# Designs tried in a protein design chat: VH-VL binders against Apolipoprotein N-acyltransferase (lnt). Part 2

Target 1, 229 residues: Apolipoprotein N-acyltransferase (lnt), of Prochlorococcus marinus subsp. pastoris (q7v0g7r236to464)
Amino acid sequence: WQTNMPTREKTNFKNQFINDKLISAQKIALSNDAKLLITPEGTLNNNFNLNFKSKIRMLAGGFRNSKNGLRSSLLGYQIGDKTYSSFIDKHRLVPLGEKIPGFLNIFSRGLSAVGGIQPGSDSRFFKWKFTQPLAIAICYEITDGFKIRNAVKSGAELIISAANLDPYPRKLHYQFLSLARVRSIENKKDNIIISNTGPSGLISEEGKIIKLFDPNTEQNDVVNPNFSI

## First folded at step 1 (VH-VL)

Design b3 (framework fv_becotatug)
Fold by ESMFold2-Fast, scan of step 1:
Structure b3 (fold): chain C 229 residues (1-229), chain A 120 residues (1-120), chain B 107 residues (1-107)
Amino acid sequence: as target 1 above (229 residues)
Amino acid sequence: QVQLQESGPGLVKPSETLSLTCTVSGGSISSYYVHWVRQAPGKGLEWLGVIYDSGSTDYNTPFTSRLTISVDTSKNQFSLKLSSVTAADTAVYYCARLDEGWFGELLDYWGQGTLVTVSS
Amino acid sequence: EIVLTQSPDFQSVTPKEKVTITCRASQSIGDSIHWYQQKPDQSPKLLIKYASQSFSGIPSRFSGSGSGTDFTLTINSLEAEDAATYYCHQYDSLPYTFGQGTKLEIK
């Protein structure tokens, strides 16, 4: 689900609006026989709960509270859940003392502006019971090829890249797409990209763009990655 | 069975604050959003604003500086206050609740409406 | 804001006739359209949610269709009790807006 919600207005979106959009997205996903619905980074507000029981497995970008502060996460919902039952927290914020390339500087400035968010585990490996394991990259984490490679070495069969690139210039959107292609090639794994205004789509294990959503549009669509069931 | 009932004075003087209450009976208010909608005589429906179960509110642009929607969970009451009224604010005011159900779990409740006349 | 334009504004119809009401949005709203029925001196009643979703308690003669910018409400076989004003309502973007209404009178 490419949400196409402007960052400027997204902060002011209320839980009811998000719930209505999720109901619509799940209806579209089910009508197309989808097995999993994925949303961009930061789609759900802090302390968000569904006002309905999820009808499809969902990985939703959002926030969760932990004893050490607010975490930015991909939140896993099973069929029947009103609250997430699984999660993977964003690991990377700002690397202290490291020289950051110009485009990565933009990511770091964005991360620094998000007050109260703490880094999570550095593992990018996500396992749902009875499903294939996933390698997860949330926004800036796409730059960390070593961690994505470690997730694949641990058994991940598919890479999922979730982002919200709306606050960043278009040049950075192309850089993000390029990095996602490199991760697919070096790991020989398909990559599903989901971002707020784009890029979103499917990249093959050979780095080919199989499907790309139209940027700056709300789009719900099905992609079929190649992986062992 | 859930019911909504609006109440408040039927006559308000220009420049004063219009204050209405919506009382919910027969159900829980723990998962709700309540809209306020008005209808001027002989005209269509106009959305005013909404309050979510989080306590957050959203208002229609022409009303943001004049409108306040609030909730008192101990009384099962939702309130609408509209300040600096003029004759253009004469309308039937409705409160409405829509519980989000999917595929047949949808519940939609409206109050009977209350006429408010703004006149000196 | 999203402007919803309904057609027709008014229609006088005979019982058992098929009636179609259209609603056009000024920009794409997916399927985030609801249809309401309002009888004289009564509050609105929800008929159809998300363009085509019906629910228990609403007569089967009412149906909805459409996506994007063009939506329709169909009454397959009009009954005398269906004399009312019908409104479309978008729930895609704030501020939420209603169409101007379509009034149906029975001959």
Scores: ipSAE 0.000, ipTM 0.391, lowest interface PAE 16.9, mean pLDDT 73

Design b4 (framework fv_becotatug)
Fold by ESMFold2-Fast, scan of step 1:
Structure b4 (fold): chain C 229 residues (1-229), chain A 123 residues (1-123), chain B 107 residues (1-107)
Amino acid sequence: as target 1 above (229 residues)
Amino acid sequence: QVQLQESGPGLVKPSETLSLTCTVSGGSFSDYYVHWVRQAPGKGLEWLGVIYTSGSTDYNTPFTSRLTISVDTSKNQFSLKLSSVTAADTAVYYCARDYGDYVEPYYYGMDVWGQGTLVTVSS
Amino acid sequence: EIVLTQSPDFQSVTPKEKVTITCRASQSIGSSIHWYQQKPDQSPKLLIKYASESFSGIPSRFSGSGSGTDFTLTINSLEAEDAATYYCQQSSDWPLTFGQGTKLEIK
């Protein structure tokens, strides 16, 4: 699910809007016989709860609180869940030093929208009930080829690259796509990429773009990786 | 306070491309999501699309193949281009700011509107 | 797309009367309804956001209520300056849609 949702959602009423969007996305996914719904990084607000029971397995970008602070995560929902039952936390945060170039202020705006983000575990291996293991890259983590390779060596059968690139310049969107292709080639695994405004789609184990969603549009579409879900 | 002002040709010939500009004044340019809405004479409001601060867009379904919304940050302007126009595209066109900014929550609604510009499609 | 149906299309009312305008959505939208006022030859003006939250500077005679599929805009004591067309708009799903409008005329 490419959401094409604005990055600036601060009101408590956003939770209602997100719930309605998720109901719509799940209905579309089910009508197309999808087995798994994946959303971009940061789709769900902090302290988000579904106001319905999930009708499909879902990996949703969002946030969770831990005793050491707020985590940016990919949250796993099983059929019947109202709250996530599994998660994997973002480990690689983009380093923000004393000064950043002016053109990168777009990047810093996105980070500022969710203050207090702390890094999680460095493992990119996600073992989920009723699916094959996954290698997960959340946004900047796509640059860390070593950790993705370790997840694949641990048994991951598919790479999932989830991002919110709305704050970034368009050239970084294409660089993200290029890195995703490199990860597929070096690991010989398909890669599903899902981003708020694009790029989103399926990349083969040979780095070929099998399917690419139209950028800057909301699109609920099905991809069939070389993987059993 | 932020103000928006539409400008463009008042008359466009059928089959041509309509090009409108929305100029932002009185506030931070790059902090707004901007919507385009039109209104045919004597009829209701019709949402056309939105552009986000990233330059990403979302369009209403009847317009996806012929509508382009863009932003030029160097000129402090948003633009709307609608191709292959017909008499049915005759309307007042508005640009409108999404409520959200760094101070106020975003809500997918429109709090500041331009005055509108009438576009007549006629030979 | 979500269709919004407003009722009535037109109403002629006397000053000081209570006016109720309804907006019905083709599917549940929670509280994601916003209300606008448009006077002749003027731009729309935001009155109510998220079903019931008054936008700043809006007179207290305007109020909104409802959730799910049924929403109401109420003007509790109509003034002459309230002669206008009123529109509801949903933000629950893309594309954003408006109701057809309700025109209020003062007798």
Scores: ipSAE 0.000, ipTM 0.410, lowest interface PAE 18.1, mean pLDDT 74

Design b5 (framework fv_becotatug)
Fold by ESMFold2-Fast, scan of step 1:
Structure b5 (fold): chain C 229 residues (1-229), chain A 120 residues (1-120), chain B 107 residues (1-107)
Amino acid sequence: as target 1 above (229 residues)
Amino acid sequence: QVQLQESGPGLVKPSETLSLTCTVSGGSISSYYVHWVRQAPGKGLEWLGVIYYSGDTDYNTPFTSRLTISVDTSKNQFSLKLSSVTAADTAVYYCAREVDTAMDYYFDYWGQGTLVTVSS
Amino acid sequence: EIVLTQSPDFQSVTPKEKVTITCRASQSIYSDIHWYQQKPDQSPKLLIKYASQSFSGIPSRFSGSGSGTDFTLTINSLEAEDAATYYCHQSYDWPYTFGQGTKLEIK
């Protein structure tokens, strides 16, 4: 689901509006026989709960509270869940004291309105019961080839790249797409890209763009990666 | 045509476990959500819980500590166990099918119901 | 839990009359309401799904309408065979809940 909800207006959306959109997105996904619904980074507001039981497996970008503070995460919902039952937290790409390359510095400037985000585990490996494992990259994590490669070495069969690139120049959208293609080629794995305003779509294990969504539009569409769930 | 049939003891003593089986004929229960609903004599319908063919369950709040629903897809059967029964559990028990077809979350087929009386 | 409240509880009606049964939800459930007919000593039968869609084989005199919190089942011209208890059911969220029922008796 490419949400097309501008970042500058996003914090004003109430949880009821997000719930209504999720119900619609799940209806569309199920009517197209989709097995998994994926949303962009930061789709769900802090302290968000579904007001319905999920009818499809879902990976939703959002926020969660932990002992160590607020996390930006991809939240896993199984069929029947009202609250996420699994998660993977966004990890800080650079340690304190290191210089961030120019294009990565622009990514870090667009951190969500929830500026108190704490880094999570550096593992990009995600596994649901009875599904093939996934390698997850949230926004600028796509630049960390080592962490994605380690997830693939641990058994991940598909790369998912979730982002919110709305605050960034179009050049960075293109660079994000190019990096996602490189990750697919070097790991020989398909990559599903989902971003708030684009780019979103499916990249093959050879770096070929199989499907690309229209940018700056709300779009629910199905992609069929070489992956079993 | 798919048919559902409940079966089990019609009389259960207080404090014992009520055990019922729903058998599906005319099709496989794969890709079904199967629900249990009960109706006390002269009263309305009460949802008890659901199971997906994968074994995933959800139960209505008053029953979470006493209710277990299970499925055996090889036999086209699913079962309900309700422990520590009292006279308030006297009811007709129905199993009902919800097909996993996109957003079709309604009961298209029901069993004919089985009366369970809880008495000493 | 979503509470569904039906009105009336009971109605004695004359054949050929137009009958209206209402169901009110304690919160918005959009169109996720379904109507069932239950005759004495029988299991419930689905009549209307998703507020307004007729289930296959159901006579055209039955229709449904509404969205959000307020829903209506209408029987345009009552037949003797329509003597039954009618229940609304919401599928918006678990636990699934039913209205308390509306019993129709033919005079």
Scores: ipSAE 0.000, ipTM 0.416, lowest interface PAE 17.8, mean pLDDT 77

Design b6 (framework fv_becotatug)
Fold by ESMFold2-Fast, scan of step 1:
Structure b6 (fold): chain C 229 residues (1-229), chain A 124 residues (1-124), chain B 107 residues (1-107)
Amino acid sequence: as target 1 above (229 residues)
Amino acid sequence: QVQLQESGPGLVKPSETLSLTCTVSGYSISSYYVHWVRQAPGKGLEWLGVIYYSGSTDYNTPFTSRLTISVDTSKNQFSLKLSSVTAADTAVYYCARSEIYDYVWGSLDAFDIWGQGTLVTVSS
Amino acid sequence: EIVLTQSPDFQSVTPKEKVTITCRASQSIGSNIHWYQQKPDQSPKLLIKYASQSFSGIPSRFSGSGSGTDFTLTINSLEAEDAATYYCHQSSELPYTFGQGTKLEIK
């Protein structure tokens, strides 16, 4: 689900609006025989609860509280869940060099500007019940080829790249797409990308764009990745 | 003018269910979350739970099995029901609102408006 | 749960004195701390939110600071009307918790 919801927007319908949109998105997904619903980074507010039991497996970008502070995560919902039952937390990029490439500087500034977000585990391997293992990249993590390769070596059969690129310049959107393609090629894995305003779609293991959603639109659409070992 | 007002019985017998209402006026209830907070005589503030815009709730751990918070949008009222009360539940009960939180920060806001509080005594 | 510990628990103060109240969290809470004033037989009133942001209508003598685990509420020049109990409150994670309170009495 490409949500097309601005992250900086201050509105008076937060959790109810998101719940209503999720009910709609799950209904559309099920009517199109989808097996998994994926949302962009930061889709769910902190302390979010579904007001219904999930009817489809879902990986939702959102926030969660932990003993060590607020985490930005992909939250796993199984069929029947009202709250997430699994998660993978965003890990902060920590470049070893003295200089950071321009687009990585933008990501680093974004993390500082938001504040309050704690880094999670550096592992990008996500294994949950009854699904194929996944390699997860949340936003700037797509730049870390080593971490994604490690997830694939651990058994990941598909790469999922979730982002919220609305705060960033359009040229960065295309750089993100290019990096996602490179990750697919070097790992020989399909890559599903999902971003708030785009790019979103499916990239093949050869780096070919199989499907791309219309940018800056709300879109629920089905992609059929190839799972390969 | 924005106002929150608690109401309910001042005296409840042990083992019974305490039922309180919080009536809100002067603002759209869909724009804020409502919390319940209590204060035992001479003691500090204790958070009980919250009801979100969606109608979903979260409760403080010791109250999960006996606390219910609900909303009646047609009456602009929030309700608190606390079952199996004991003398330890004697307190002033407040409802308080928080703004629907900043999407970017992912955190609930502070309690900007409070009701006047209602004293509940649990005694035979 | 996060435990908030305030210091002092009681202080008798003279008008025009500078007063400092501290709140220590059992774990890091970023800037997710809020301060309330409660006068006898009244409901709490929000003074400062997110460690340092003054709520509208609050006198400029009240200020807040800190981050992580250590937070401070300062009253720069105490007025007689400031006799009250002050509470810190964290919104970093559930369950939300309050400090035990600091009672200020005017001499």
Scores: ipSAE 0.000, ipTM 0.413, lowest interface PAE 17.1, mean pLDDT 77

Design b7 (framework fv_becotatug)
Fold by ESMFold2-Fast, scan of step 1:
Formats: C-alpha cells, structure tokens, sequence
Structure b7 (fold): chain C 229 residues (1-229), chain A 121 residues (1-121), chain B 107 residues (1-107)
C-alpha cells in the first residue's frame, strides 16, 4: 500500500484514522487476492493496536517499545492478530560526524524528527510463519549490500524494501530505486519496494523494473514476485 | 487572505440528500485540508469529516454510510452530501480549514460563516 | 471516542473578574487540546492551540494550561466583548471531539 501521506501528517495520524485506512487497504488487497499487505516505513503510530482482527498477513511500518528504548520496525501481523506477533527492527542509526556520506547524512537528519529511536539487531533476515524467509531493508539499510547479502545467504527468497522518503530530496528517491535494483542483481532475488510517496513497485532478479506505482498518489496495487508466500 | 464560504439550500425535506458547497478564495485548495463541522440549534459542535489533498476522506462513524465529501480543484470548491436526512440533521454546517501540515496544524485556524440547514416537511 | 467535559456550563460574571474554564478528557490526550470562542450568530474563532500556545492576534488576557486529562482556559481580566460560548477540542484521536461548551454572560 503506497499511502501518499506526507511524513509530518502520517506521524500525527491518530489510531482510529489509521485503523480505518487499514480496514480499507485490507479489503482492497483481499478483493485482489493478495497474500501479503506491505505498508511503508512509519505508517503506524507508536503503541498502535488494530481495533479489528487482521484479515490478511501484513508487514507494517511502525514503532516498537523495548526496555532499551523506542525502535523503528516492520511489524508482522498474522491473520487473526490484533497486535503484531513478529517484528524486525531498523538496525543502523547514522552516527554524528563529518564523514557521513551526504546520502546518509540526509537520513540522519530525518531521524531527528523522531527522537529516542534506538538501533536493533543488524540481521536483515526475517523468518516468518507460513512464508519463505525475507530479507528486509528499512530505508537507508538498502545501502548496506553486505547485510542484505547475508540475509539471502541465510535463506531469504525475496527482498522487501520499505521506506518513508517524503522528508528527503527527490534525488534520494531515485538513488533509493537504483540501490534497490543493485541489491536485486547482486543477490539474484526479486525486490518489492514500498514507500509512502514512491518509488514503489517490483524489481526483478535481473534488476529490471517490472512494475512501478505512480509517485505522489495513493495506490493499493498487487505485485507478483517469483516467490512462494 | 484565505476565506471559506458555505452555500446550499436552507431547507431540505426528510429522506432527501443535503448538498452543501464550501468555496475557498485566496489560495490553492490542494495545499490544505477541509473539515466539516455542524452545530444543532442550541447545541455544541460535532465533527463530521475531512478531505485530504489526495482526495481521500475520513468520516465520523455515525455518518460513514450517509456522508460524502468531495473536491473540485477547477472550481476551488469542497462539497458535502448527506443522504437520508431527518430532523436530527437540522444544524448550522461549517467548513473549517487546517492550513499547515497535519502534524503542526490539527486546529481549525479559519472557519466559514456557516449555513443553516433545516430539515422539515 | 474521547469525551470532553467542561465546567461550568454557564457563568454570569462582571467585567474585570478572572474567569477559569475547565476541560476534562475521558483519557490522556497529552497537550492535544485547543480552545475556541463562539459569539452569538458567529462562527467559532481559535484562541489557544496545543493547550497553551496563543493563536495570532489573540489578546494576552487569554491563556491556557494543562496536560494529560485536565486543562484550563483563563481570562485574566474579563471584558464585555468576551461574552461568548467557549469550546475545548481534542485532536489526539479520531473522531475529533468538542466539549459541550461554557457560556459566559457579562452582567
């Protein structure tokens, strides 16, 4: 689901509003026989819970509280869940300093909008019930080819790249797409990309763009990767 | 200066559809959100719904099946349609603006003058 | 839905008095409360946003405070033009809700 909600608006959306949008998105996904609903990074508010039982498997961008602080995560919901039953936390927070590449420096600036986020495990391998394992890149993690490669070596059959690129310059949107293509080529795996304003779509194992959603539009659409789910 | 002005018929018969327009002047309507709020005679304010720049809408739950909010960017107008009206829908209807992004602007900084709609046979 | 309860419903006050209006939320809403003034036959006007931030052009006699569930709007020295109904409004959760209103009569 490409939400097309500006980052500032999205972060201030209330739990009832998000629930209503998710109900709509799940109905659309089910009517199109989708097996998995994926949302962009940061779609759900902190401490979010569904006011309904999920009708489809969902991997939703959101936040998770741990005793060591707030985590930015992709949260896994199985059919029947009201709260997430699996998660993968955003790993790398860009450190302070002059030698951060300009590309990563932009991500560092964006992180300041959500204070208190702590890094999670560096593993990008996500083993989920009833699916083949996934390699997960949240936003700038797409720049770390080594960790995505390790997830694929561990058995991941599909790469999922979730982002919220609204706070960043348009050139970074195209760089994100280019990096996603490189990851697909390097690992010989399809890559589903999903971001709130785009780019979103499907990249083949040869780095070809199979489908690309229209940027800056709300779009619920189905992509069919070479992957058993 | 941005101004909001409601217009529409002041009298609607029970079971008919109430149709109102909010005309915006002094800015592009794609740059902000418009909410609809109503006030029954002698009563308080009740939120009805909102339309976002994308054309997406959210409605207060009692109204979801009856309410439609839409936008016509060529006319700089927002519209509200409420079907199957009853005497309980008699109220002054306001359109109200959120002019900045939703994160920094969840207050209604400017309201239209309001239009009274009476539902009566 | 979050219910906002205002106190008092009605108050008759003399000019120059200090007036305090209370708004209580049925659950914690942080500082996501806003205050409006509505004079007879007029649309509401924003006074205070996010519990304590005065909107542009609002006289300094109006101030707001509070967090969590208890909020107050204070008018430090009431003037004749302040005769109106005052509403609190929460933006923490959809549906957006308003208090029932507090009517101030000057006499």
Amino acid sequence: as target 1 above (229 residues)
Amino acid sequence: QVQLQESGPGLVKPSETLSLTCTVSGGSISEYYVHWVRQAPGKGLEWLGVIYYSGSTDYNTPFTSRLTISVDTSKNQFSLKLSSVTAADTAVYYCARVSEDFYSSSWFDYWGQGTLVTVSS
Amino acid sequence: EIVLTQSPDFQSVTPKEKVTITCRASQSIGTYIHWYQQKPDQSPKLLIKYASDSFSGIPSRFSGSGSGTDFTLTINSLEAEDAATYYCHQSDSFPLTFGQGTKLEIK
Scores: ipSAE 0.000, ipTM 0.402, lowest interface PAE 19.0, mean pLDDT 74

Design b8 (framework fv_becotatug)
Fold by ESMFold2-Fast, scan of step 1:
Structure b8 (fold): chain C 229 residues (1-229), chain A 125 residues (1-125), chain B 107 residues (1-107)
Amino acid sequence: as target 1 above (229 residues)
Amino acid sequence: QVQLQESGPGLVKPSETLSLTCTVSGGSISSYYVHWVRQAPGKGLEWLGVIYYDGSTDYNTPFTSRLTISVDTSKNQFSLKLSSVTAADTAVYYCARHLEYGSGSYFEDWYFDLWGQGTLVTVSS
Amino acid sequence: EIVLTQSPDFQSVTPKEKVTITCRASQSIGSSIHWYQQKPDQSPKLLIKYASQSFSGIPSRFSGSGSGTDFTLTINSLEAEDAATYYCHQSSSYPLTFGQGTKLEIK
């Protein structure tokens, strides 16, 4: 339970350490002729910045500050970027706005603009430069088949499922994998799944697992979970 | 009412090791990152390094070969040792904290919300 | 390393005037900028965190704005007690860095 080991996890979230791991991951991706590097949910610290120019297109799990508060996001980096140039925020399924009486909806609009009490966009459609349109599911969003279907109807050609499942029991890992497979079948689209400790891999439009990656504890002289690609 | 307080000798001879202590009172250090920042007379602020309560450290590049920051959790004390000092190391030395905010998310509040009063160190020839 | 450049270095201002201090980063840092006030012979005091968020207990005349590389601290109606040196600080990447400081004197 790596994410439940306070001492080790706090050490692992230092910006210098994350930068070194990203450089290593990009070198490995490039040596394998990869076109895109995708990291799990929550890989980057809040307020993270690369100390190098990205050498590959990257979609990294991290955090974004907005006037509506801190957001968990996938952050898009183009080649040459030191900071993200695109993003998609994790959607909150239970909006606080439902608690506001209809009579007060005019006033609630003002509060939402200032205080950010409303969730981010529920659209899972992500159109990124030099990449085919994507349908994005961050962790529990994989359970919302209608939102993923709508993204595919809007033109998404690939599903990306990013998560951090370390805090959860193994049965939820299996459920995540099963739901990802169902989404691929329903939409006839491949699904790339990326999770901190697994499951990670490629699922075909028929729901078949084409390739499966799992972080290993074999000697690579690292004490943290491996980055999945 | 948590307080940070620096202590140590006010004068250090050139080539010797400067040793400072930052004592935390009024609270537990288990969520603290403690930074050391110095300010030469009439100059601006310069970041030296940081330590987390578990002993992990990061140092600013000019100091990596001669700076050591450590923690004694039983005493709620952080220490700074800077070796091979010269007149250029004459400064007011501050300890300052940032808090790890939001347990479970590992989100950190990277601003310095609490500073010690500072301790002047003079390196005399 | 990320270099922070403040402007102006020094300004002499009369009470109740609006003062603007700028901080420019050598590369984009998002919103990871914080502002401190340091009075003579005192430790720095946090005013604004993450570009625009007021720290607890700070007078409403202090405000911050900006994103990316260009950041501003504004004192809307200057008081005599605001005579101090102001520093910006970035927390986007190691090493952490400060601007060179802006000294405000009250006439």
Scores: ipSAE 0.000, ipTM 0.412, lowest interface PAE 17.6, mean pLDDT 74

Design b9 (framework fv_becotatug)
Fold by ESMFold2-Fast, scan of step 1:
Structure b9 (fold): chain C 229 residues (1-229), chain A 122 residues (1-122), chain B 107 residues (1-107)
Amino acid sequence: as target 1 above (229 residues)
Amino acid sequence: QVQLQESGPGLVKPSETLSLTCTVSGGSISDYYVHWVRQAPGKGLEWLGVIYHSGSTDYNTPFTSRLTISVDTSKNQFSLKLSSVTAADTAVYYCARAPYEEGIDYYYMDVWGQGTLVTVSS
Amino acid sequence: EIVLTQSPDFQSVTPKEKVTITCRASQSISDYIHWYQQKPDQSPKLLIKYASQSFSGIPSRFSGSGSGTDFTLTINSLEAEDAATYYCHQWSSLPYTFGQGTKLEIK
């Protein structure tokens, strides 16, 4: 599942829009006997609640408030949930572009602390009870081969790469795809790529692109990953 | 209310295999995983390895070829085997619990066993 | 591997003093560091997690700070029962190493 969501709309309109999209996506997934629905990074707004009970297991890109500040996360919804019951927080917070001069870094850190997103645990391992474990990369975390490898060593059988590449140039979209491919090859695991406006698809354990979706198009698809080594 | 208790031989001969058990009581084994740490007499803490909630393991570099950590979920027991021991392996051995919650390995060790002293000598 | 260097190795302090212990990492580890206290003949005890978060049941006189490579553990108004060795521990990368320890003796 991929959405092409405008950034300048009011929060209430966005929440209704997101709920409508999720209902539609879940109906499509269920009609195709899908077992899991995955959304791009940042699909849900902060303090988002479903206005319906989830009918499928879902990993939704969103935000959560922790006692340590705001986290960017993949939020896990079990069947019957209206609020997420599990999560994995984004660890790597890397701004785009060149290094900011030292004096501006102080202001960036201050703004981040006031209203910004804080990094979470560096573990990329995610597992629901009695399901196959996953290695999760949110946006730039795909650049951290060591952390993804650690998740695979901990038992992850599939890599999920979720991103919101909306604010970034097209060249970076292709770099994201290339890094996801490298992660699949080095770990011998399939990688499901879910992106808001960039590339989405399945990359095999040999690094072959099995399916690639058109960028800038709202798409819903069903993919069957390979859980073997 | 979770408690950990290490047990094993107090004396092991050089070149033999050291076998230790960590028994966990209270709590659900699905809510944590275990690290092993040792401390030579008068020295600091040395991380040995971990068995994650998935059952996968990681070991500190000098121990990769001779250390094995395992779990028996039916007995709520973790085990450590260290082969080809020498006098340098004389230490107090600890098992320590780290929380696992909602797919996330938390790396802080919030409950520690009492430690068991192992002396390696002829 | 990431080397954690603590300072000082040893300090003799009087009750009610404010004590700071430093831990320096050989490379950036964000806030992926925890602090442990070990009293003589006892097991280590978790004191501070994720550089600055107090663990439940730990007296409020203990606090942690720092990010990147430089971290500090502060004991405000030292008590006699704080005589112990303190260790920093990183989990940013394998192997998950400890600092060499800082021993505090109370006069």
Scores: ipSAE 0.000, ipTM 0.426, lowest interface PAE 17.2, mean pLDDT 75

